# Ledger of designs, part 13: VH-VL binders against q5qx64

Target 1, 184 residues: q5qx64
Amino acid sequence: MESESHWLWLFNTESGKLSVKLSDTDVFDTPYKPSQLVNIHFNEQMMDIEDATTFQIVSETLEAYPADKMPCAPQNAALNATAWCRFGRPQMPQSWHFQKSDISEWPLERRLCELNSGFDQGLFLILDTDDEFATCLLLSEGMQLSAIKSLRQYHVIKVTLNRLLPATVDLALSAQSNWGQQLA

## First folded at step 5 (VH-VL)

Design s24 (framework fv_lacutamab)
Fold by ESMFold2-Fast, scan of step 5:
Structure s24 (fold): chain C 184 residues (1-184), chain A 123 residues (1-123), chain B 107 residues (1-107)
Amino acid sequence: as target 1 above (184 residues)
Amino acid sequence: QIQLVQSGSELKKPGASVKVSCKASGYTFTSYYMQWVRQAPGQGLEWIGWINTNTGKPKYAEDFKGRFVFSLDTSVSTAYLQISSLKAEDTAVYFCARSGYRLWFGEYGMDVWGQGTTVTVSS
Amino acid sequence: DIQMTQSPSFLSASVGDRVTITCKASQGIRSYVAWYQQKPGQPPKLLIYAASTLQSGVPDRFSGSGSGTDYTLTISSLQAEDVAVYYCQQYYSTPLTFGGGTKVEIK
């Protein structure tokens, strides 16, 4: 296994999607196609210090959760999160799919959230927040948004902060934390 | 090369106003918050506030509300700090610094700093 | 506001010594603390963030540790170029607040 400092961003010649070359024999494919990405005018590009830091922090954060409570492998989620943080195209908000939670101030330490479409409640990794919006990556294997629309695992969506719900796994691990009162 | 370059030192009389600039280069300006920190002579660091460079929305520490105003000119990757009705107590070095607003690489860790702008308020 | 109490305010040590600076928050800040180094006439430089994560390009003699309210910056083997004022900073809650600083000098 080669370290993050030797990993390369490239595009898979068969799928056309963004990939990470981890070694000469190991290539990780993201689900992200060029039309979803920016700053991608390269054949190969080294993972930089910011990329390596993002991967490390996300991996460590997700590894803290019980494996049987997570819908995906931490390293896979971390690679996809790093890819989106580096190259992801800015998203238009799609808040109308989700129930309101009256939450406008999200605790910095809470990096997982859930969104409720009325059809399904999915687990998301928060990639980015500002004072109004959150950019969220779907960790669940899928999420139904309507009778005819569903998100696939690792799809990225942008929502207003008042759509974010506390993650069930955080509530279970932090029984004494009063999570709901802290965010209210 | 990533850098923040601030405007030169200012000597002002009480009651005047000053506008400090902070020009960013070598990175995407709107991908980072711009924070402002001051340091009075012989004193420690004091947080003034930040501005979200993507939305233009500022946040100020309570002591700095009113006279201190953040603004942006994204077309030239420049952030500004304006201080009105200057007082002797405003004498300090004013720093701009960038911080990531992604949770995954130290959202409030300030990894690139301007060189500082000395503002002296005296009669 | 969260207060950051830093100690000591001043220390003098020899090259090669292990130096420890502590920072106590007035409430739990869940490792949302950064450490900065400031040399005379220069802006602060980020050393550590998230309590223990070393900023890229910073020598590995610098390390951070701690949890809850108590955090520590350690220089395992002090070098002459480490003469500076060191500041802790919490970024758990606005307003962001800094410790009072620790001035490190060589004997």
Scores: ipSAE 0.016, ipTM 0.517, lowest interface PAE 6.2, mean pLDDT 86

Design s25 (framework fv_lacutamab)
Fold by ESMFold2-Fast, scan of step 5:
Structure s25 (fold): chain C 184 residues (1-184), chain A 123 residues (1-123), chain B 107 residues (1-107)
Amino acid sequence: as target 1 above (184 residues)
Amino acid sequence: QIQLVQSGSELKKPGASVKVSCKASGYTFTSYYMQWVRQAPGQGLEWIGWINTNTGKPKYAEDFKGRFVFSLDTSVSTAYLQISSLKAEDTAVYFCARSGYRLWFGEYGMDVWGQGTTVTVSS
Amino acid sequence: DIQMTQSPSFLSASVGDRVTITCKASQGISNYVAWYQQKPGQPPKLLIYAASTLQSGVPDRFSGSGSGTDYTLTISSLQAEDVAVYYCQQYYSTPLTFGGGTKVEIK
């Protein structure tokens, strides 16, 4: 396997989706089509230092969780997260799909969250946050939003902070701590 | 170009209050967090907290809650640190520093610092 | 709180020497580590962030490495202007915490 410094962004000719060429024989396909992306006017583009850093940090963060509690392989999630952080089109908030949590500030140590649509509760990786919004990547294999709408794994959405719920895996690690009190 | 300029040194008596300013220039003030760090004489660096310059919401380390208050005047791109009921142990150089707030890009590194404001508390 | 243990607290080396400073976190911090240089009478200067990413304008003799709980700052060829105190800092979790510092002097 070749290091991140030699990986290339490209578009898969057959699928039309953004891909990462890891080696001459290994290509990772993201689920992201050109219409979801910006700054994509290239045939091939090398991963830069920021891309490599994002991949390394996300991969290490997810690997810290028990494998049997994660719905996806850490490296696959990290590659998709890196792709979205580099090229993802800015999202309009879609908070109306999700129930409120009364959370107005999110702790930096918590990179995972859950969102509850009333039909399903999904596990998400937080890609970006400020004091008002979070951009979240679905780690679960899918998530039903309504009777007629579902999110596919690795779909990215933007929500207000008051939709974020503590991830179940983080609650188990903090058995003697009150999550709501820590956010106050 | 990009600068953080802090107010001048302060000499205060125990029980007094002090307000340190940190004026930003050369960048969009509300696009970066403002962090505060102190350094007691001969000691290392200690994080006090940060404030989101866009929302005005602060975060403090536990030891600094109560007497330490962050505030902003976005019209003049200035952040403030106010310390009430000063104690001798508050004697230190106080630094402001900017940082980004995107977790995955390492933007919490403090890339631009003020020159520091020395606060001396003595009777 | 995450504790950052930095070693050594002091080192003296010659110009041209390879200098290594180590920082150990009390728990995994997923590369959310920055390194700062502070010269007497000056504010700290950011050298490295995200454990290994060099800040723009910083000489390439500085490098960072590590993962999990163990992180290292290396100066490949020490110069006279590198005399300073060096600090590591985690930004994985609040409160953000600094190492105790390493004072680097020339022999």
Scores: ipSAE 0.017, ipTM 0.554, lowest interface PAE 5.4, mean pLDDT 86

Design s26 (framework fv_lacutamab)
Fold by ESMFold2-Fast, scan of step 5:
Structure s26 (fold): chain C 184 residues (1-184), chain A 123 residues (1-123), chain B 107 residues (1-107)
Amino acid sequence: as target 1 above (184 residues)
Amino acid sequence: QIQLVQSGSELKKPGASVKVSCKASGYTFTSYYMQWVRQAPGQGLEWIGWINTNTGKPKYAEDFKGRFVFSLDTSVSTAYLQISSLKAEDTAVYFCARSGYRLWFGEYGMDVWGQGTTVTVSS
Amino acid sequence: DIQMTQSPSFLSASVGDRVTITCKASQGISSWVAWYQQKPGQPPKLLIYAASTLQSGVPDRFSGSGSGTDYTLTISSLQAEDVAVYYCQQYYSTPLTFGGGTKVEIK
């Protein structure tokens, strides 16, 4: 895509949520409220080079998957991922909602994962990792965490690495590539 | 121009503290991790840790936990390394370097480095 | 911790020679390897990242290759200005770790 350097971060006057102005007639609304964000002391701010790079990489990553296997449009997920990477407030881990996995090391080239709450299993994009935690953005249309808690699409959570499960779409594409054995 | 400018050399006595600064310019400070690396005289490179400049969350290598503390002043695009209770073995050149935090596992090495701050600890 | 074993520690070669430096990780690191050049009195300079991607502005006589645990930096035709210490570094997992360095000199 072109024109990322001319896109504007702003806040929707009705919803109060962070948005991206793509053109004079096209505004993309993120689900993110000011209370979930940091470094937001602006009325309008241009998307910078790092933002454009994040958008391109996430878009390319998600576009590599078959459209019929993805629960979201790649560009929509990429805009929300870029917004969170730029402005997202640090998350406290919520690992207790999720099944432990037997994976000792997560392959960093795998940017999709699933998490199992026992109520639902959701597909996530990994936005960031270190040796202890992963920051994950929900790609599925929703995910129930417990009897009283649910995540909406594009919600961001933080979990310990031992909660990450291989994404079903990666297993399907990697039947020939030993994906299940790579995580051993 | 993208650059990292570090504070000047320091000569300290054992038990003192030192605070090294690293001022960024020419890019969005909060879009990159700031990493700290040291090099003892005549030795190789040793990773101290990094700090996520957007969240303020640090990560330290095990040997550097306790006396070494990372901090930020995002209003002036500056990262700091503070070393308390200095020991002779802390004598080294300390470098700051940026890396892409969203892509730290694939896209970016440490592509911009400060010039280094020499810290000498002697009686 | 992932250990990066770099070899040789020292090499002396002639201008125009092909120089190869190797780096072995104690476990698979999925090509998350960078190579740095450090000249006396200067900070390190990024040459290569993601095992084989050349950093902008770096001469194309430098190249990187490898996968799994074994990685190499090659200088196809050594120049006088290439006298430096070279370091590999993994960024697959924290703590990030460097190789011990290879000092390259001209005969």
Scores: ipSAE 0.014, ipTM 0.532, lowest interface PAE 6.8, mean pLDDT 86

Design s27 (framework fv_lacutamab)
Fold by ESMFold2-Fast, scan of step 5:
Structure s27 (fold): chain C 184 residues (1-184), chain A 123 residues (1-123), chain B 107 residues (1-107)
Amino acid sequence: as target 1 above (184 residues)
Amino acid sequence: QIQLVQSGSELKKPGASVKVSCKASGYTFTSYYMQWVRQAPGQGLEWIGWINTNTGKPKYAEDFKGRFVFSLDTSVSTAYLQISSLKAEDTAVYFCARSGYRLWFGEYGMDVWGQGTTVTVSS
Amino acid sequence: DIQMTQSPSFLSASVGDRVTITCKASQGISSFVAWYQQKPGQPPKLLIYAASTLQSGVPDRFSGSGSGTDYTLTISSLQAEDVAVYYCQQYYSTPLTFGGGTKVEIK
């Protein structure tokens, strides 16, 4: 709790984007600009217990995957996830970019998913779900959605649950697992 | 000021039905899941299920599907558990409890609990 | 279902003792673990969530630790008011599951 509770949210003076001050010499930049965020009327704000908890759980979850199979460092993804969970503006669904899956229910324990645009298939971290939608953070280095639109790493989108595909890394680690049983 | 208040104890005959209420106050009802947990005499805690208070969609543990039904009246911030065709084995204390339902950061443990409703099923 | 195996089922200790309760999950649960205290005639009270985060208002003699499948609740200096049954609970996957409970009493 000590290190995470001493971290500060602030805005980068050059880019205007949300950042995390980890120490006097170490600042982590998120890709999130003020127009994508809410509740940002501060110059500096300490990470609270919820922020620290989010960071730790996401980091630990992603660290369980082989590093050579992940497109990003766990702690970098966790900082971006924590930033979006704290300040991210609610998203309108953009499900039309993505192929429908045959999955009717998404198991709560599966925190990674893939989405298929027809141009690309990207790996996402699920930040939030209800019984209709998932809010997903892109872990892949980029993802083409159409001839003229692409998502950059750590972009957040909202889709209906019937767009979620099992993550390839989960299938590789659990070659003998049964997705049908997990989706009960 | 944040509290869950449950209905009083019930004594029922086998085959009857019971409806337990859980009234929330002091917070935004639709921002939290309502969970139901039972505790049979001399036993530990058993998760029955939860209901999404915003969408009304329930999720039940397998052993409780069929006879157990969750419902809501959001206008009075109240959740209900109905048990049909009561059996002696349904004798237990039934608790409602709230939890966050935002993955990672709002899905905490159950931080506010009702006082419990004792349901006794006897001839 | 994820099974939560809690040990010991019962312990008797003296005021001031360090008490340790262990909880083992049948699979990795990524720190999605809560600990509850239940006194007779009362509902459970949340002590710890996310394996190690202390709930507001809970005395700091309570702490949680662990990762993967193994989690521990520690009471650093047992007090008379800590006599209760303690439960671990995973909230990683539905159905949510509780440990069998540990009854703590004073010698």
Scores: ipSAE 0.171, ipTM 0.697, lowest interface PAE 4.3, mean pLDDT 88

Design s28 (framework fv_lacutamab)
Fold by ESMFold2-Fast, scan of step 5:
Structure s28 (fold): chain C 184 residues (1-184), chain A 123 residues (1-123), chain B 107 residues (1-107)
Amino acid sequence: as target 1 above (184 residues)
Amino acid sequence: QIQLVQSGSELKKPGASVKVSCKASGYTFTSYYMQWVRQAPGQGLEWIGWINTNTGKPKYAEDFKGRFVFSLDTSVSTAYLQISSLKAEDTAVYFCARSGYRLWFGEYGMDVWGQGTTVTVSS
Amino acid sequence: DIQMTQSPSFLSASVGDRVTITCKASQGISSYVAWYQQKPGQPPKLLIYKASSLESGVPDRFSGSGSGTDYTLTISSLQAEDVAVYYCQQYYSTPLTFGGGTKVEIK
């Protein structure tokens, strides 16, 4: 049995942001404020089996990457991903900030991508895809989108699939990656 | 107690319209895609499309674009399939089924299915 | 569209036999394949997802294997209750596509 089955969603009384109570002495704060979230009319809510499953899969996926090549701790990213998947408000596409990619089809097994704003290139975790869009969570410590706009770590955006670039960490880890065949 | 319950069988004439319902219970409705699959008499399974229950955005297989429309009423955890301008070849059992979509959609396949709604189109 | 070619279309075997059903995709699908069992008058039931993961509550005589374009469903010891039509299905790319089905009967 895993401890995440006993975790609680709550709102931090000082910051006002969504948090996860992991134990009596350990509370994790997400960066997400109520205006970014839906279905949040509770004081405390237990993490359900879907939340536990999301956390476990994201944690395992990110832990497969070398720690020195990741801009964040896997568990922190996994908690934020789980929070957004449960409560995140639907996003409007912001594709116009980003360079188009030459990839005709995104391999579903690739959970990391990069987006290029022309000012910065950030690493993202793909939280959700359909046949047109991807919802992406920023793993990098920040990302500049324009002269006056930037994203903070763990910010979530939605883009069309033709904006997704192969993650540099995926390319570096395997010469047999599917990216070689997709780009050929 | 996770289940999908579909509306009853329909007998329609060509040119009529039909609306099939699929009511979900026992899980968070907006955490799963709702998929629609049909099976003509004596034939195999054919994917019609899915609807993202969180965004309301549908995706249809090419052969089903135009006359087939997916919709949702999230307040009662119900998905709908509407078929307009019915043709004899629309005679089939129509199934709804859920699948994972949030965080690597499609990972778990279609794990819960409705019982099916038989739609018969005859002159 | 990704075509799923399932074989055989029909098989008849004895109780206790090892049964194998094969599914070939027209392109690589990275193990995004599921197997379903359908009995007369019932909806399909998920048996296997991600090529080899057994769905909870499904007997362990069912197993899936394969990679790339070639996938197999195996029933290690056929039981009378396993009489059904079996379908493979890819969910790597839309439109999602099913194999033609394999009808399994007891001799």
Scores: ipSAE 0.072, ipTM 0.621, lowest interface PAE 4.8, mean pLDDT 87

Design s29 (framework fv_lacutamab)
Fold by ESMFold2-Fast, scan of step 5:
Structure s29 (fold): chain C 184 residues (1-184), chain A 123 residues (1-123), chain B 107 residues (1-107)
Amino acid sequence: as target 1 above (184 residues)
Amino acid sequence: QIQLVQSGSELKKPGASVKVSCKASGYTFTSYYMQWVRQAPGQGLEWIGWINTNTGKPKYAEDFKGRFVFSLDTSVSTAYLQISSLKAEDTAVYFCARSGYRLWFGEYGMDVWGQGTTVTVSS
Amino acid sequence: DIQMTQSPSFLSASVGDRVTITCKASQGISSYVAWYQQKPGQPPKLLIYAASRLQSGVPDRFSGSGSGTDYTLTISSLQAEDVAVYYCQQYYSTPLTFGGGTKVEIK
């Protein structure tokens, strides 16, 4: 029952949100509602090899960090990341909420970042990046963006690369020499 | 069903230009990067660059900057490689290949390739 | 640029043999390694990505391993149809770079 190849995408009839059926008795609910998603015209759809691969890569990445330093369970974050990578609607950049960083280029091995709104500093998983933008999933339990706006855990936003800050957990694990070399 | 189909072989004189096409089908064109790879006769594989099919922004390896230009026609799911001021050393098979861009540009490797376009430059 | 040094350049083996091809990066590449198979007159075919993940449709006799700077492609039981040139490739940093290739032939 642990096989990702038997997992099914479906919509929870009670909550209306995207879910993953892991077994006959175990269903994982994502926070994502249909208005945030694309390509969702199904009653149920099997998780394919690309989904399974995304889940395993994200799980392995997050499991490398000490559990006491992570604000979420790795498998929960990985399921939500996989859901967004498959069905997430393209985001408009929200860079204006965040302070600029001095980082000129983001190293590929750094899959965690922080963003500073001036009200809060949140920990994010980078789902995707290109030459301009990063798509980031909030791992922290919440993040205040302004006096009137906050993000819930697992909310996905898009920002310009010059908003990304090194994750505190990466610095605490003495990754700083590789970090410094890649960003120099 | 997923495939990349390239234009046919070209025989050119030094100083001419060539434009190679790569037509995608069976998938969402703008969801994948398009990469270009060169293989000179009897030689190994050499990365030319990639283009972000959603933004249109290219990236080139240093040795290929200037004469090599990537472009797109998203309305027909086609990528192009143009080489200007052709030299004998440009004689090679040119491949297009798609790659995923999630988790930093190609966690999935280059999983679908065109058949290749042979470009021969001779006097 | 990250240099990928591939060895051996050529090998000749018998059907059923275990074949090992090695690839060394000039710096750490965090398992951002793919392996490709190219038969004469054909485009390359992806076999392995992320150092160890088997591409769908590829026979399970192919496997990848390694970490840091050192990566290996293994064919557990060589078949006649495996005659080809094999390439490693890093996709950790641009420019993406390939190894020099290993030509595998049957004795």
Scores: ipSAE 0.016, ipTM 0.573, lowest interface PAE 5.5, mean pLDDT 86

Design s3 (framework fv_lacutamab)
Fold by ESMFold2-Fast, scan of step 5:
Structure s3 (fold): chain C 184 residues (1-184), chain A 123 residues (1-123), chain B 107 residues (1-107)
Amino acid sequence: as target 1 above (184 residues)
Amino acid sequence: QIQLVQSGSELKKPGASVKVSCKASGYTFTSYYMQWVRQAPGQGLEWIGWINTNTGKPKYAEDFKGRFVFSLDTSVSTAYLQISSLKAEDTAVYFCARSGYRLWFSKYGMDVWGQGTTVTVSS
Amino acid sequence: DIQMTQSPSFLSASVGDRVTITCKASQGISSYVAWYQQKPGQPPKLLIYAASTLQSGVPDRFSGSGSGTDYTLTISSLQAEDVAVYYCQQYYSTPLTFGGGTKVEIK
């Protein structure tokens, strides 16, 4: 079977989008338009070791969650995350869409978060974070930000850390892990 | 040429303070975290903490809170570690090292290190 | 805090030997592991990050593997210049923590 070492980045001439050629019969189209990307002037380019590493880590992270509690297929999210990490244009913060949380620090080990726009609450994968900002990829099928604006699945935004909410799926897993202590 | 150059060795008496510098060159200083690692004589590596060079916000390991303070002078691409009220057990080599912002998995891999600053505390 | 238990603490091997160093985390760390090489009188050098990704410029005789709590650094054919202390490090959760180190010597 095809491994990540044989995967290629390419522009899909038909769709006009960045895609990943997984095999002769399997091409994955990312939702990212050229205007959202940088360094995309090529016909095809092999995925390098850093791309393969990003894909593996994101896949492992998402596969640790029960499939019935994830709004997306782990492989699809991992391919889109890898594409954004390689070619995504740096984002300016859009924190004003989201309610503030009481969180002043985000634990490094938490790779999923939720954001609340007041209209909707979406599940995101954190692609990167520092002590001030998080770059977040929408895993939910969509998210309404206002009466006139919505995010599509896999859209990437940047927010301040005080907008991040614990993911419901992390809370559910924590409850299961601590079940014996809660009974005591 | 990407490099981190640290200040020279220091001999101090207990109760004194020391300020170690780490000057960066060959890259955009504010695009990388600066981490600090200690190595006592004959011992292994111990993480002190990191500082976000863009925001100036530090994070310290619990054992190093209080006497250890990170600071920056971004105009000269230099990070500092200050240790106050020096004790004999602070005798160690202190390293600065950069780590990237690109990806969560590579962010904390320290790919460029200073040469180390030896701090000796003795009466 | 996450404890990183590294073994063995010392090994002596011949040039050309396969060397394996193991690192066990006190909890799952999802491959957020780096390996460093430190030669006498020098700062540490990054060899591997994300458990298995080789740092640019590092010889391909070095490799990393593992998942969950158990991680391994392998030197497929030990060379004289590989005499050093090797450290694993987790970066899954702060504080970042290092293993105790493995001193590798040539017989």
Scores: ipSAE 0.019, ipTM 0.585, lowest interface PAE 5.0, mean pLDDT 86

Design s30 (framework fv_lacutamab)
Fold by ESMFold2-Fast, scan of step 5:
Structure s30 (fold): chain C 184 residues (1-184), chain A 123 residues (1-123), chain B 107 residues (1-107)
Amino acid sequence: as target 1 above (184 residues)
Amino acid sequence: QIQLVQSGSELKKPGASVKVSCKASGYTFTSYYMQWVRQAPGQGLEWIGWINTNTGKPKYAEDFKGRFVFSLDTSVSTAYLQISSLKAEDTAVYFCARSGYRLWFGEYGMDVWGQGTTVTVSS
Amino acid sequence: DIQMTQSPSFLSASVGDRVTITCKASQGISSYVAWYQQKPGQPPKLLIYAASILQSGVPDRFSGSGSGTDYTLTISSLQAEDVAVYYCQQYYSTPLTFGGGTKVEIK
């Protein structure tokens, strides 16, 4: 699926709902609350070339993985990733929920990771990294963090790099065998 | 309409500090990384680092760690480069430039550049 | 650090000539290469990214090619306004690194 020339961001100022109008009959709703988003002052705005490019790259990246090993539809994850990249507010780190890893640096080409809360191990798309933190979007259908807290699919969190675990789907791919060898 | 405008030239003594500004307009400031690149007189381009304008988190090349500090004022869409304990070898033109997100890789091209700020360090 | 070796350092050619500039990375960089043009007293201008994608507004006489460690910028028919220094850059891994530059002049 590629972005159409007439895809639009829709923002309902009464409900605070951010959506993507894909066609006259197809509207994709993002799960993000107004408190998670920067202030939006339009009701309707065309996706620009940067938005379309983000969607295409994320969608193609996820589509390269075997469908039976992905917990989400690539297009849905890509739309939510594009929405977060454009409108998401900065997150405070929540690293304390997750087990530490022994990985000293994260390769730029690795766009998937896993995080282990001790209750669940979830698959995430890395939206952004620096030398201390990663911003991660949950691809799994949900993830329990504690007895009283769970993340829903497509929730975005920030963690320190020493919480990132190699994605099992990456370890299984022959093209990425060097990653598995480094950790063995 | 998309532009980056940098502060004016600076003449400083060794040991002083300088703060260069880079003001963005015509686009959503927090949707792009801000990169900093140095060019010494008659020399080529040298990458200093980038800052994630959404999170405020910087990444520096090894040679620039310590004395070079990136900061942001998102309310006025402005990025800053501060250099402390200036040395003669810091004499250069300093450029800011925007680029796409790290996740995208293909979008790391620096498509919009500031005009450059000349910093001269001499006694 | 990934070293970007650019050649030639200098070239002088006539208007209408085909000009090629080569850039070699010290390791595979998977087409994460950009090319920039810098005219005297101006900031660099992005010409090409992802090794071969032409930036919007850049004349189609410019093209990029290559894979692995070897990349090339081609100007199919050199124009007077193309006098500049050209730089390649890898963005495969940090620190991002530039080639040494190629100064293009008309004779």
Scores: ipSAE 0.015, ipTM 0.517, lowest interface PAE 6.9, mean pLDDT 86

